# VH-VL binders against q9umr5, part 382

Target 1, 268 residues: q9umr5
Amino acid sequence: SYKPVIVVHGLFDSSYSFRHLLEYINETHPGTVVTVLDLFDGRESLRPLWEQVQGFREAVVPIMAKAPQGVHLICYSQGGLVCRALLSVMDDHNVDSFISLSSPQMGQYGDTDYLKWLFPTSMRSNLYRICYSPWGQEFSICNYWHDPHHDDLYLNASSFLALINGERDHPNATVWRKNFLRVGHLVLIGGPDDGVITPWQSSFFGFYDANETVLEMEEQLVYLRDSFGLKTLLARGAIVRCPMAGISHTAWHSNRTLYETCIEPWLS
Below, E stands for the ipSAE of ESMFold2; O stands for the ipSAE of OpenDDE; V2 stands for 0.75 times the mean of E and O plus 0.25 times the DockQ between their complexes.

## First folded at step 18 (VH-VL)

Design xf10 (framework fv_acimtamig; at its last look DockQ between E and O 0.85; V2 from the best seeds 0.81)
Fold by OpenDDE, look of step 18:
Structure xf10 (fold): chain C 268 residues (1-268), chain A 123 residues (1-123), chain B 106 residues (1-106)
Amino acid sequence: as target 1 above (268 residues)
Amino acid sequence: QVQLVQSGAEVKKPGESLKVSCKASGYTFTSYYMHWVRQAPGQGLEWMGIINPSGDDTDYAQKFQGRVTMTRDTSTSTVYMELSSLRSEDTAVYYCARLGIPYSDYDWGFDYWGQGTLVTVSS
Amino acid sequence: SYVLTQPSSVSVAPGQTATISCGGHNIGDKDVHWYQQRPGQSPVLVIYEDSNRPSGIPERFSGSNSGNTATLTISGTQAMDEADYYCQVWDSRDYVFGGGTKLTVL
């Protein structure tokens, strides 16, 4: 019997986005109970990520309770951050594989059509004025906006990413780290041709320094300080990095090769 | 400004295939899903299918499965719709239509439409 | 399959308010979009997600959606508003259009 799979979508998505993933899982792991959570679909995906975390938590708790052997979690794009936070706040989760599918795990700092659509008069260089305001933090996209040129603003105003990363001190940091470390495997998926996640290395906890040079996970303070458990996970062989080229952002959940290479091995 | 410009009218015989093109401009072509919708003379709108920004993923209405093929050419910012085994009932104006939000296949509505391509199927 | 039901025709005098209904089972739980199609022209999105107007759409166009009925309202109807109007939703991997309503401005 295969462990149940829970799927969390990304920004402006719904369960429809994962129709191929469902097909692939059914073909390769017949009998698997796959639940794609249709919460915060469409425009509702712009709601604060902590609100989303609570909503998704309510949905996954009963699923986990019915699966004492554990579950797998596949989380796409923005959903990957939701899931990481979910695993941080849940002291009793039973997630075996956490599959982060092209997620901006270390944040986003790029001019995308998302940005153009949401903030037509803003560029990534000046979005900090919006995103690090109280009203800006009411939008999910700002909750993981990470401006490398305004680190102080990020650290002080980010109400989500800075907290789950343990970059800003908070009373739950130790507990969240403990909770997150309950995960069996952290599978990080992304690639250079994504076109949305910026930099694409964010999917692997890489990110810009103050000069917009991309540093890898092992060079990040969150890793060096093991603020939420990345160093510990890596040390025990629990982190899997699966980069793949030639895949655009909207194809991560539909590419068969990607599935077979990066997702399927962790669904057993 | 966003524009969708379709190929010209066609006359076909039963059993033949049609292929309509839709050239997009004024926005990032590789960021938006495209749809095809047709309208028979004097009738309503009928959804045919969707194609993702990269062109490697499609989903067709059940009615057209096996007969319809949608493709994209990023280099020319053009979407194509081919319908085979044409019947008289396939006589219609065919529209390409953009889905309203980038990188999303959620139903935001079709915010931009091509001018339409009349295809007449007659013996 | 999911079905959207519209009246075949609606007539209104200039300056009056036109109301076009779109019926569907629990349609209030869906996002409803409305399209205007003038004779010989392509459809134009006039309302998205129940009640939102795209840029360039006059304020006289409004939408609502609750229960089993979505409604397109055109206040101060003008001659140029004479057209076919279609409601549209998504259901189970299908984009469903209503049958369309011909709005005549008398």
Scores: ipSAE 0.903, ipTM 0.949, lowest interface PAE 0.6, mean pLDDT 96
Fold by ESMFold2, look of step 18:
Formats: sequence, C-alpha cells, structure tokens
Structure xf10 (fold): chain C 268 residues (1-268), chain A 123 residues (1-123), chain B 106 residues (1-106)
Amino acid sequence: as target 1 above (268 residues)
Amino acid sequence: QVQLVQSGAEVKKPGESLKVSCKASGYTFTSYYMHWVRQAPGQGLEWMGIINPSGDDTDYAQKFQGRVTMTRDTSTSTVYMELSSLRSEDTAVYYCARLGIPYSDYDWGFDYWGQGTLVTVSS
Amino acid sequence: SYVLTQPSSVSVAPGQTATISCGGHNIGDKDVHWYQQRPGQSPVLVIYEDSNRPSGIPERFSGSNSGNTATLTISGTQAMDEADYYCQVWDSRDYVFGGGTKLTVL
C-alpha cells in the first residue's frame, strides 16, 4: 500500500485549500491515508515559526508512529519551512519524500500583495527595520525575511531561517544536520511565474547576492560548506528539481499537470 | 480604489441561462479570490460559489452544483457567473464579492462588493 | 447544514447602543463576519474575524464572539446606521449567512 501523506499549509491557509490535491492523490493512489494538518489556520499562521514547528511536530508524531515504513510530506509555501525545521529537530523522523511546493527555502525579499497588505507603509528595502527586531521576529513572515542588503542584521536577528540554514553557529547545528540528512528525497518545486516567492529561485535554494544577482543552490555558501546537508543530499542523488512555468502561487496545489509531473512519482 | 462593476439588469424566461460579469479594478485581480452571492427580493444573502482568478479553479454551493459555472478573463480583469435552467425562484440580485485577503481562500470576510445585478425570471 | 439565527428586528433611539445577536452551535470556535446593507445598496463589511474593524468603519462598531453567540454592537447610533445586518461564517465547505436583522433608528 502507499505510504501516508502529511500536508502542511502556507500563510493564511487552511486544510480546505488542498481539496484538489487530495482528489488527485485519491484518484492516482487509492487507499493512501492523507492528513492535511489543520493547525495554525488563517491568522494563526502568523505565529512564530518555532511555535508552529512545535505544534506540527506533536501532530505528526502519532502519524509517523503508525507508519514504521515511512511517510511523505507535502509542504506548501511557508509550510515548506515548517517542514524543513521538523526534519532538523526530530531525531527519529521517518520521512521518505519531502515535497517542497513553492516554498521560500532561502528566504523572501519581495514587494508582494502580502507585504502591501501586512505592512502598508513598508517596502522590501525598509522592512528589515521591522523584521530584524525582537517584536518583528514574533511574526512568521519575518522569520524568513532575508534582506540581501542587510546580511549582518539578518544573521544576528533571525530566530529561524539563519538557524535552520546553518548560517549562524548554534549548539544544535550538528544534530539538526544529521536529522535532516535522514530524509529519503528532497523534491523542490517552483517556477518563474509564481508571483509571490521572491526570488522564485528561493524554492530551489537559490537567492540574491548583495547586488540582487540570483545565485543558484550550488553557488550558495550554505551549499558549499554543506552547512545543513544540501551538498551531501545532492551527491546521494536525493535532490529532485521540478521547475514548472505558468503556475501562479495559489495554483500549485490545484494543477493536475504539476501534480502528475512533480508530485505523483514521489508518493510511493 | 477597489471597484467591482457588474453587468446590467436582465429579464429571463424559465429554462434560459443568465451570465453576469464582474469587472475588477484598483487592485491586482489575480491576487484575490472572488465569490458570488445572491439575494431574492425581500430575502437574505445566499452564497453561490468561489473562483480563484489565477487558474479558474472553483467551488460551488451544493444547491447550485450542476447549474452554475464561474469563469474569468485575466486580460480584462473580469469574473463571470453563469446560471442555467432558470426558474422563477432564481429571481434575485446577484453580487460579486472579493475575499478580504490576498493569495488565500481562507474566510476573511467579503471586503468589497459589486453594485449587484437584478435578474428577473418571468414565466 | 449549519444555521445562524438572528432577531428579525431591533429598534433603538438615536444616540443609544444597538446590540444584534447571531446564534449558532459552538459559533465561538468560528470566525464571524458582519455586513451592513443600507436600503437599496450593496452589503458592506463592518466587522471581520469576530471583532476586527476594516479601515473606514467607525470605532462605534464593535463585535464579540463566545460560546453559542456572536454580537454586533453599535454605540451612539445614527440615522445612517438604519440598515439590515447579516452575520456570516464558513462551515466545512459552505459560507453561511444569518437571516438578517433590520435595525430601525427611531
């Protein structure tokens, strides 16, 4: 039978957002147990990401315990960062496929309608003044805000992204890397027409340098130093890149071609 | 300024179809989900369905499933609602309404409404 | 299906406080939104997520939600507040409106 699938939603979402994805899984893999975690819905998705990670951890433990042969994670947008942190903090997770569905894995630096809606007097160039403060780090969107022009502030203030990327020294870094490396496959999904993830290559561990030139994953210091295991995973053949053009941010979980091409093959 | 401008009033016969348009302006059309809500004369509000303008995906109230179709045209920033097999009880004002949060179908309330389109079904 | 119950009408003198209830089973666990519909006009969102006020809505509009009852409160009522008021929730796959309350300012 098929391994259970756990779905983790993004900013301002709920489990309802994934109804089409659930339908696709049921049609192609009948009998698969799929759990869309209905935690931190809507406004609660703004709570600090470490708080969300703890809550999601508590929810996935019994699911993983009932499935000793493994589970799959499908994690959308902000949810992909929650899931990557789960893989780091859980000493004995049994995740086979971690499917990162248009997630800002190297951070976000975009003037989006999210930014305009949440911080109407701010732009990407000045949001660091809010996000890189203790008050700002109480909000999830600031936990992965990554201003390439204020790297010293990012490294000092980030309570989440700089830690799970291994960009700042911390006592758990070795254990987190070991735990993350137990994943079977890392499936990276995203594309240039997303319209929210900025740069869109963040979904593939690419990001801006100080001149806003996008460096690919293999050009990133975190890859070159193998700070949390990306180089090791690539060398094992465990990283799958599945880019797709023509898909907007809210359509990744409701596009059948995307599902069949990028998701279905990994739901063993 | 956000505006939702709907097509004009219509008079229909039973068994015909209606198609109401809702043209959006003053915001990024593809960032916000759109709903349709109707109101029979002297009655309350009744939800009909939701469309994601980014990809044409929809979800319809059970009562209208099989009779309603919602579509969009991103080049004109317009959403359409078509209701087939009309009956006299379909006489109502039909509203388009924007969901009050970008990039999500989570119920944040309907923050902007069209002016309404009166459709009268007379036999 | 899920049902929201509102009084048919509420009357209040100008300057007084109007209170409009919205009853539903365990509604305190749901996000409640409130709409004002003045005669001949489209609905307007006045409260979202129980107690939050959109930009441009006067501070005299407030909301609460606990147990089986959500409440819209309008302090210092004015003639322009005379309208129908609807509560609304999302339940499972359905967007549910209350039957509406006609507020009369005498």
Scores: ipSAE 0.692, ipTM 0.882, lowest interface PAE 1.6, mean pLDDT 94
ESMFold2 (binder alone), look of step 18: mean pLDDT 92; pTM 0.942

Design xf2 (framework fv_acimtamig; at its last look DockQ between E and O 0.87; V2 from the best seeds 0.00; counts 0 for: pae E 2.2 > 2)
Fold by OpenDDE, look of step 18:
Structure xf2 (fold): chain C 268 residues (1-268), chain A 123 residues (1-123), chain B 106 residues (1-106)
Amino acid sequence: as target 1 above (268 residues)
Amino acid sequence: QVQLVQSGAEVKKPGESLKVSCKASGYTFTNYYMHWVRQAPGQGLEWMGIINPSGDDTDYAQKFQGRVTMTRDTSTSTVYMELSSLRSEDTAVYYCARLGIPFSDYDWGFDYWGQGTLVTVSS
Amino acid sequence: SYVLTQPSSVSVAPGQTATISCGGHNIGDKDVHWYQQRPGQSPVLVIYEDSNRPSGIPERFSGSNSGNTATLTISGTQAMDEADYYCQVWDSRTFVFGGGTKLTVL
């Protein structure tokens, strides 16, 4: 039998977004128990990510307990960060494949319609004034806002991304790293035509330097310092990078070719 | 400002097909889901279906499965709805309506509507 | 299928408060949206997610949702508020509208 699949949605999504993914899994892996966690839907997806992590943890614990052979985790967009944090705080998770589906794993720094909707008078260049304030950090999108021009503010004010990345020292860093390293495979999916994740390389732990030059995962301090286990995972062949062009942000969970190429191989 | 401009009224016979267009402007067309809703004379609103921003994914109300086709052209910022095998009961004003949140098919309500297209089906 | 129930008509005198109900099983757990449709016009979103007003909608429009009933309230009703009003929710991959309520301003 196939291992159960747990699906975590992104910002402003719901279980409805994954209807095609469910279909594809059912067709290619019949009998698979797929659970799309319908938590923090819609506006509730703006709640602090640590709150979301706690909620999703409560939901996945019983699923994992019933699946001693392990589970697969598919996490889309913002959900990918939720899942990474989840795996960091859980010392007893049994995740075989963690599939990060177009997630801003190294953060977000871009103007999108999300920002225009939430902060009509702000641009990415001045959003740090909001996001790195105490009240800004009450919004999920600010929890992974990563301004390359205000690194000090990011490191000191980010209550989520900087912590799960181990970029800011905290007492749980070693334990979180150990927990995250329990994952069998980290599957990173994203692409240049996403249009939302900015830069798109963030889905592969690439990100801007101070000059907004995109550096690869291996050039990032979090990798070089192995602050949460990326270097270790790569060394043992546990990281899979699956870039794909021609896919917009809202199509990652619906594209059949993407599924067959980047998702399906890791559901066995 | 956001505008949805639909094609003009049509008269059809039973068995024929209709195709209504909806041209969008004033926002990023490729970031929002579009819906079609119809309203028979003197009746309420009836949801027909949804099409995603790229146009490669649709979901139709069960009532219209097999008869309705929704498409979109990003180059012209236009959404289309085709309904085949028309019946007298298909006489209605057809509306395109934008779903209110970018990059989301979650129901935040339809925040902008076209002006409507009257289609009359009669023998 | 999920069903939303609205009164067929509601009448109110100018300046008075109009209340339109939308009944549905555990509708309080759903996000309810309200649309105004004046005669010969397209629907206009007047309330989204139970109680939020889109930009441009007068403050006299308000909404609430709990239990099995969502409510649209129009305070200080004006002649221009005479219209059909529809509630709407999402359920099981379907966008569901109420039957509509005709509001008459006497």
Scores: ipSAE 0.777, ipTM 0.901, lowest interface PAE 0.8, mean pLDDT 96
Fold by ESMFold2, look of step 18:
Structure xf2 (fold): chain C 268 residues (1-268), chain A 123 residues (1-123), chain B 106 residues (1-106)
Amino acid sequence: as target 1 above (268 residues)
Amino acid sequence: QVQLVQSGAEVKKPGESLKVSCKASGYTFTNYYMHWVRQAPGQGLEWMGIINPSGDDTDYAQKFQGRVTMTRDTSTSTVYMELSSLRSEDTAVYYCARLGIPFSDYDWGFDYWGQGTLVTVSS
Amino acid sequence: SYVLTQPSSVSVAPGQTATISCGGHNIGDKDVHWYQQRPGQSPVLVIYEDSNRPSGIPERFSGSNSGNTATLTISGTQAMDEADYYCQVWDSRTFVFGGGTKLTVL
């Protein structure tokens, strides 16, 4: 019947937050095996993203092995970065649909309540001093912090995002691109009323230039250079953009209209 | 300064409904999940349910399923809890309580509580 | 359903150390939160995630959690610490509170 679905949660989350999404899948695709990975919950979601990628890889391998016709990924917020890294590092993945649910794919540069909660005296303009240090890179938030006013520091210090985006040379770049391009569809979901992902267009591989003007995916160097396969994937017709206004960050997995419009069609 | 201010005490008869309000201030209302917890006289704390004030997402304790409804009004930063078909066992102090982490329903503890609303159900 | 067990009361002399236990099956695998409730007042979070203090909670409050027992410890106990104390966890979509412990300082 339907391909198995693997769900990966975001920062400070657990499998509980996806209870409504699971109900929607059960109603529209009965018999679908859905696994919500219950790893790196709560405080553990702050651990380095490469550590999280390794742990999630170990969890998805047996699921993928039992489903040779493919699986789907639904990956929320920080979880979408974990999943994109999985697609790059796994030479044996069989993911058909990668559904990126309001994920900071080009990074984060926002003064959210998360920032105030974790770093009460910091602001987005000065967080680069913490994040672009070896100590800062041991926290997941700093692994995708992307300060458009300190791009050279980002490019040199990022242990995660600059690597999976192919923004810094590394020996695995060609293999990671090859692996990523084996995905059937990349479904990008997000919207202007998210309130956390900053800029919200990061969910669509858009991001700020040095003047904080948002450049769309097709204007980004990583797209133009096709550094990890975005241009190839778009030319193949495999990128689906599904923006929706009126949805806050915590509501993406509990909005039925969003599910029916942006998620349901891809759960073959 | 974070504050949760609840509506005043009520006296109800069995079979009626109660509706308690909880007005939030001093933080971004829609960024934090809100819970309701009650305490019968001389008894411990009992969880009733959770609401995401940025949407209409709710989840209720099984004991209250079908009797409780939680809503919110973002323009006034207020959550509401309505409990129907009241019984004498529903006599309690009702608290709203904020979850201590933004943008998540993960149990990080309840860091701010309303002052409580005493509801007495007597026949 | 999941049950948290607390002693109904604990008594300590001023300046002494109070310990309040919270028993539960494999509670060491759960995040435990502790609340203080003074008479006629709403609860106040004093420990979250087993051992962390919210801002404004005195350092004399500490917590631990392993095996089947979580413990709230109050060193240098003061008269103002006289209150009811509740432990709380999340289990299987339910937020569960212990029955409460009345701490008496005499």
Scores: ipSAE 0.607, ipTM 0.845, lowest interface PAE 2.2, mean pLDDT 93
ESMFold2 (binder alone), look of step 18: mean pLDDT 92; pTM 0.937

Design xf3 (framework fv_acimtamig; at its last look DockQ between E and O 0.84; V2 from the best seeds 0.81)
Fold by ESMFold2, look of step 18:
Structure xf3 (fold): chain C 268 residues (1-268), chain A 123 residues (1-123), chain B 106 residues (1-106)
Amino acid sequence: as target 1 above (268 residues)
Amino acid sequence: QVQLVQSGAEVKKPGESLKVSCKASGYTFTNYYMHWVRQAPGQGLEWMGIINPSGDDTDYAQKFQGRVTMTRDTSTSTVYMELSSLRSEDTAVYYCARVGVPFSDYDWGFDYWGQGTLVTVSS
Amino acid sequence: SYVLTQPSSVSVAPGQTATISCGGHNIGDKDVHWYQQRPGQSPVLVIYEDSNRPSGIPERFSGSNSGNTATLTISGTQAMDEADYYCQVWDSRDYVFGGGTKLTVL
């Protein structure tokens, strides 16, 4: 009897994007109830992340209530940030494995085709002028835009990432940390050939310093201060790192070897 | 300028296979899903399937499952569609098509179409 | 097996307004796209996501979608608008096209 699995999609996705992942789960864990949440699909995935968190929270509550033994989350790309926020704001979540599938957990600072499509006259060096404005924060990609060269603007303007990382003080920080720490395992998946997540180590809570040198998770201030529980989780042995080379951004949920190596062991 | 240029018209016999190519240019080939749509003479449009060119991830319409195979060659930025066990009812113009949004298999509407490849199946 | 139903033909006089319907169960909950296809040519997207025009499509093309019916409207029709028109949605794992409507301008 396997725990139910809840899947949260990324930018410009829908539940259809996970068709192969569903097949893999059915083959290896027959009888598992898998729910791919079909909210904020396509263009609606650009809505503010707090709005998405609210909508996904409403959808997961009844699923979790029907599964007192616990559930697993598989959360892809932008969806991994939605899920981390869910784990913080829900004092009643019962998530065992939170599987973060190539998610920009420490933010994004990349000149991607997404950026070219959304902001064709911008590049990563000047996008802070848009993203760190009230208008910019109404777009999901700006909610986790993290310009390492404009730290004061990031800390003041970020309505989402700086809060869930505990980088800006707020009255719920202690409660959010307590809630997040109730997760059984944090499974971090990503790799150098992703082609979208920049730096790719953001999927493992690494990120650029001011010189664009990647500092790993254990070198990050949010880890050292244990701002939202990473140090505590690592000390518990609850963090699993599963890097894999050779996988592009849209292939994480359709690669059988990745599934068998990094996902399957955590779907108890 | 985004362009999708398909291989030329073909005449086939029943029982043979067809293989149509679609060469892409003007964009990053691996960042956009490619679709195939066909149109029999005097008939409407019919979706055949989708391929993610960053890998071999495909999904085919149920009607064509077991007969259609889509592949790609990233070195030439080309997608291929092969349809086996041809019948006269497979006579159609075959189109490659894609949406303008990167990294997405979502339905945004097909804004980019190849010129079409007429395949005639007759003995 | 989601089905889209279109009339087989619509005729309008030049300068008049043409309306082409696309019927489907709860189609108002879906994004509807419209394509124009002139004889011997590839389809051209004229309306996407119910009511939006791609760049280069004349303002006289408009769309709406509610309930069980989506509608393509062409105001001030011109001879160049004579073509086949297809509606299209996504349903589950299929891209579904309507049967097409031949628009005649006479």
Scores: ipSAE 0.815, ipTM 0.902, lowest interface PAE 0.9, mean pLDDT 94
Fold by OpenDDE, look of step 18:
Structure xf3 (fold): chain C 268 residues (1-268), chain A 123 residues (1-123), chain B 106 residues (1-106)
Amino acid sequence: as target 1 above (268 residues)
Amino acid sequence: QVQLVQSGAEVKKPGESLKVSCKASGYTFTNYYMHWVRQAPGQGLEWMGIINPSGDDTDYAQKFQGRVTMTRDTSTSTVYMELSSLRSEDTAVYYCARVGVPFSDYDWGFDYWGQGTLVTVSS
Amino acid sequence: SYVLTQPSSVSVAPGQTATISCGGHNIGDKDVHWYQQRPGQSPVLVIYEDSNRPSGIPERFSGSNSGNTATLTISGTQAMDEADYYCQVWDSRDYVFGGGTKLTVL
């Protein structure tokens, strides 16, 4: 039998967004128990990510308990960060494949219609004034806002991304790293035509330097310092990078070719 | 400002097909889902289906499954709705309507509507 | 299928408060949206997610939702508010509209 699949949605999404993914999994892996966690839907997806992590943790614990052989985790967009944090705080998770589906794993720094909608008078260049304030950090999108021009503010004010990345020292860093390293495979999916994740390489733990030059995962301090286990995972062959062009942000969970190429191989 | 401009009224016979267009402007066309809703004369609103920003994903109301096709052209910022095997009961004003939040097919409400396209089906 | 129930008509005198109900099983757990449709015009979103007003919608429009009933309230009703009003929710991959309520301003 196939291992159960748990699906976590992204910003402003719901379980409805994954109707095709469910279909594909059912067709290619019949009998798979797929659970799309319908938590923090819509506007509720703006709640602090740590709150979301707790909510999703409560939902996945019983699923994992019923699947002693392990589970697969598919996490889309913002959900990918939720899942990474989830795996960091859970010392007893049994996730075989963690599939990060177009997630801003190294943060977000881009002007999108999300920003226009949430902060009509703000651009990415001045969003740090909001996001790195105490009240700004009450919004999920600010929890992974990563301004390369205000690194000090990011490191000191980010209450989520900087912590799960181990970029800011905290007492749980070692334990979180240990927990995250329990994952069998980290499957990173994203692409240049996403249009939302900025830079798109963030889905592969690439990100801007101070000059907005995109550096690869292996050039990031979090990798070099192995602050949360990326270097270790790569060394043991546990990281899979699956870039795909021609896919917009809202199509990652519905594209059949993407599914067959980047997702399906890791559901066995 | 956001505008949705639909094609003109049409008269059809039973068995024929209709195709209504909805041209969008004033926002990033490729970032929003679009719905089609119709309204028979003197009746209420009826949801027909939704199409994603790229046009490669649709979901139709069960009532219209097999008869309705929604498409979109990003180059012209236009969404299309085709309904085949027309019946007299298909006489209605057809509306395109945008989802209120970008990149989301969650039910945020339909924040902008086209002016409507009257399609009359009669023998 | 999920069903939304609205009164067929509501009448109110100018300046008075109009209340339009939308009934549905556990509708309080759903996000309810309201649309105004004046004669010969397209629907206009007047309330989204139970109680939020889109930009440009007068403050006299308000919404609430609890239990089995969502409510659209129009305070200080004006002649221009005469229209059909529809509630709408999402349920099981279906976008469901109420039957509509004709608001007459006497």
Scores: ipSAE 0.797, ipTM 0.910, lowest interface PAE 0.7, mean pLDDT 96
ESMFold2 (binder alone), look of step 18: mean pLDDT 92; pTM 0.943

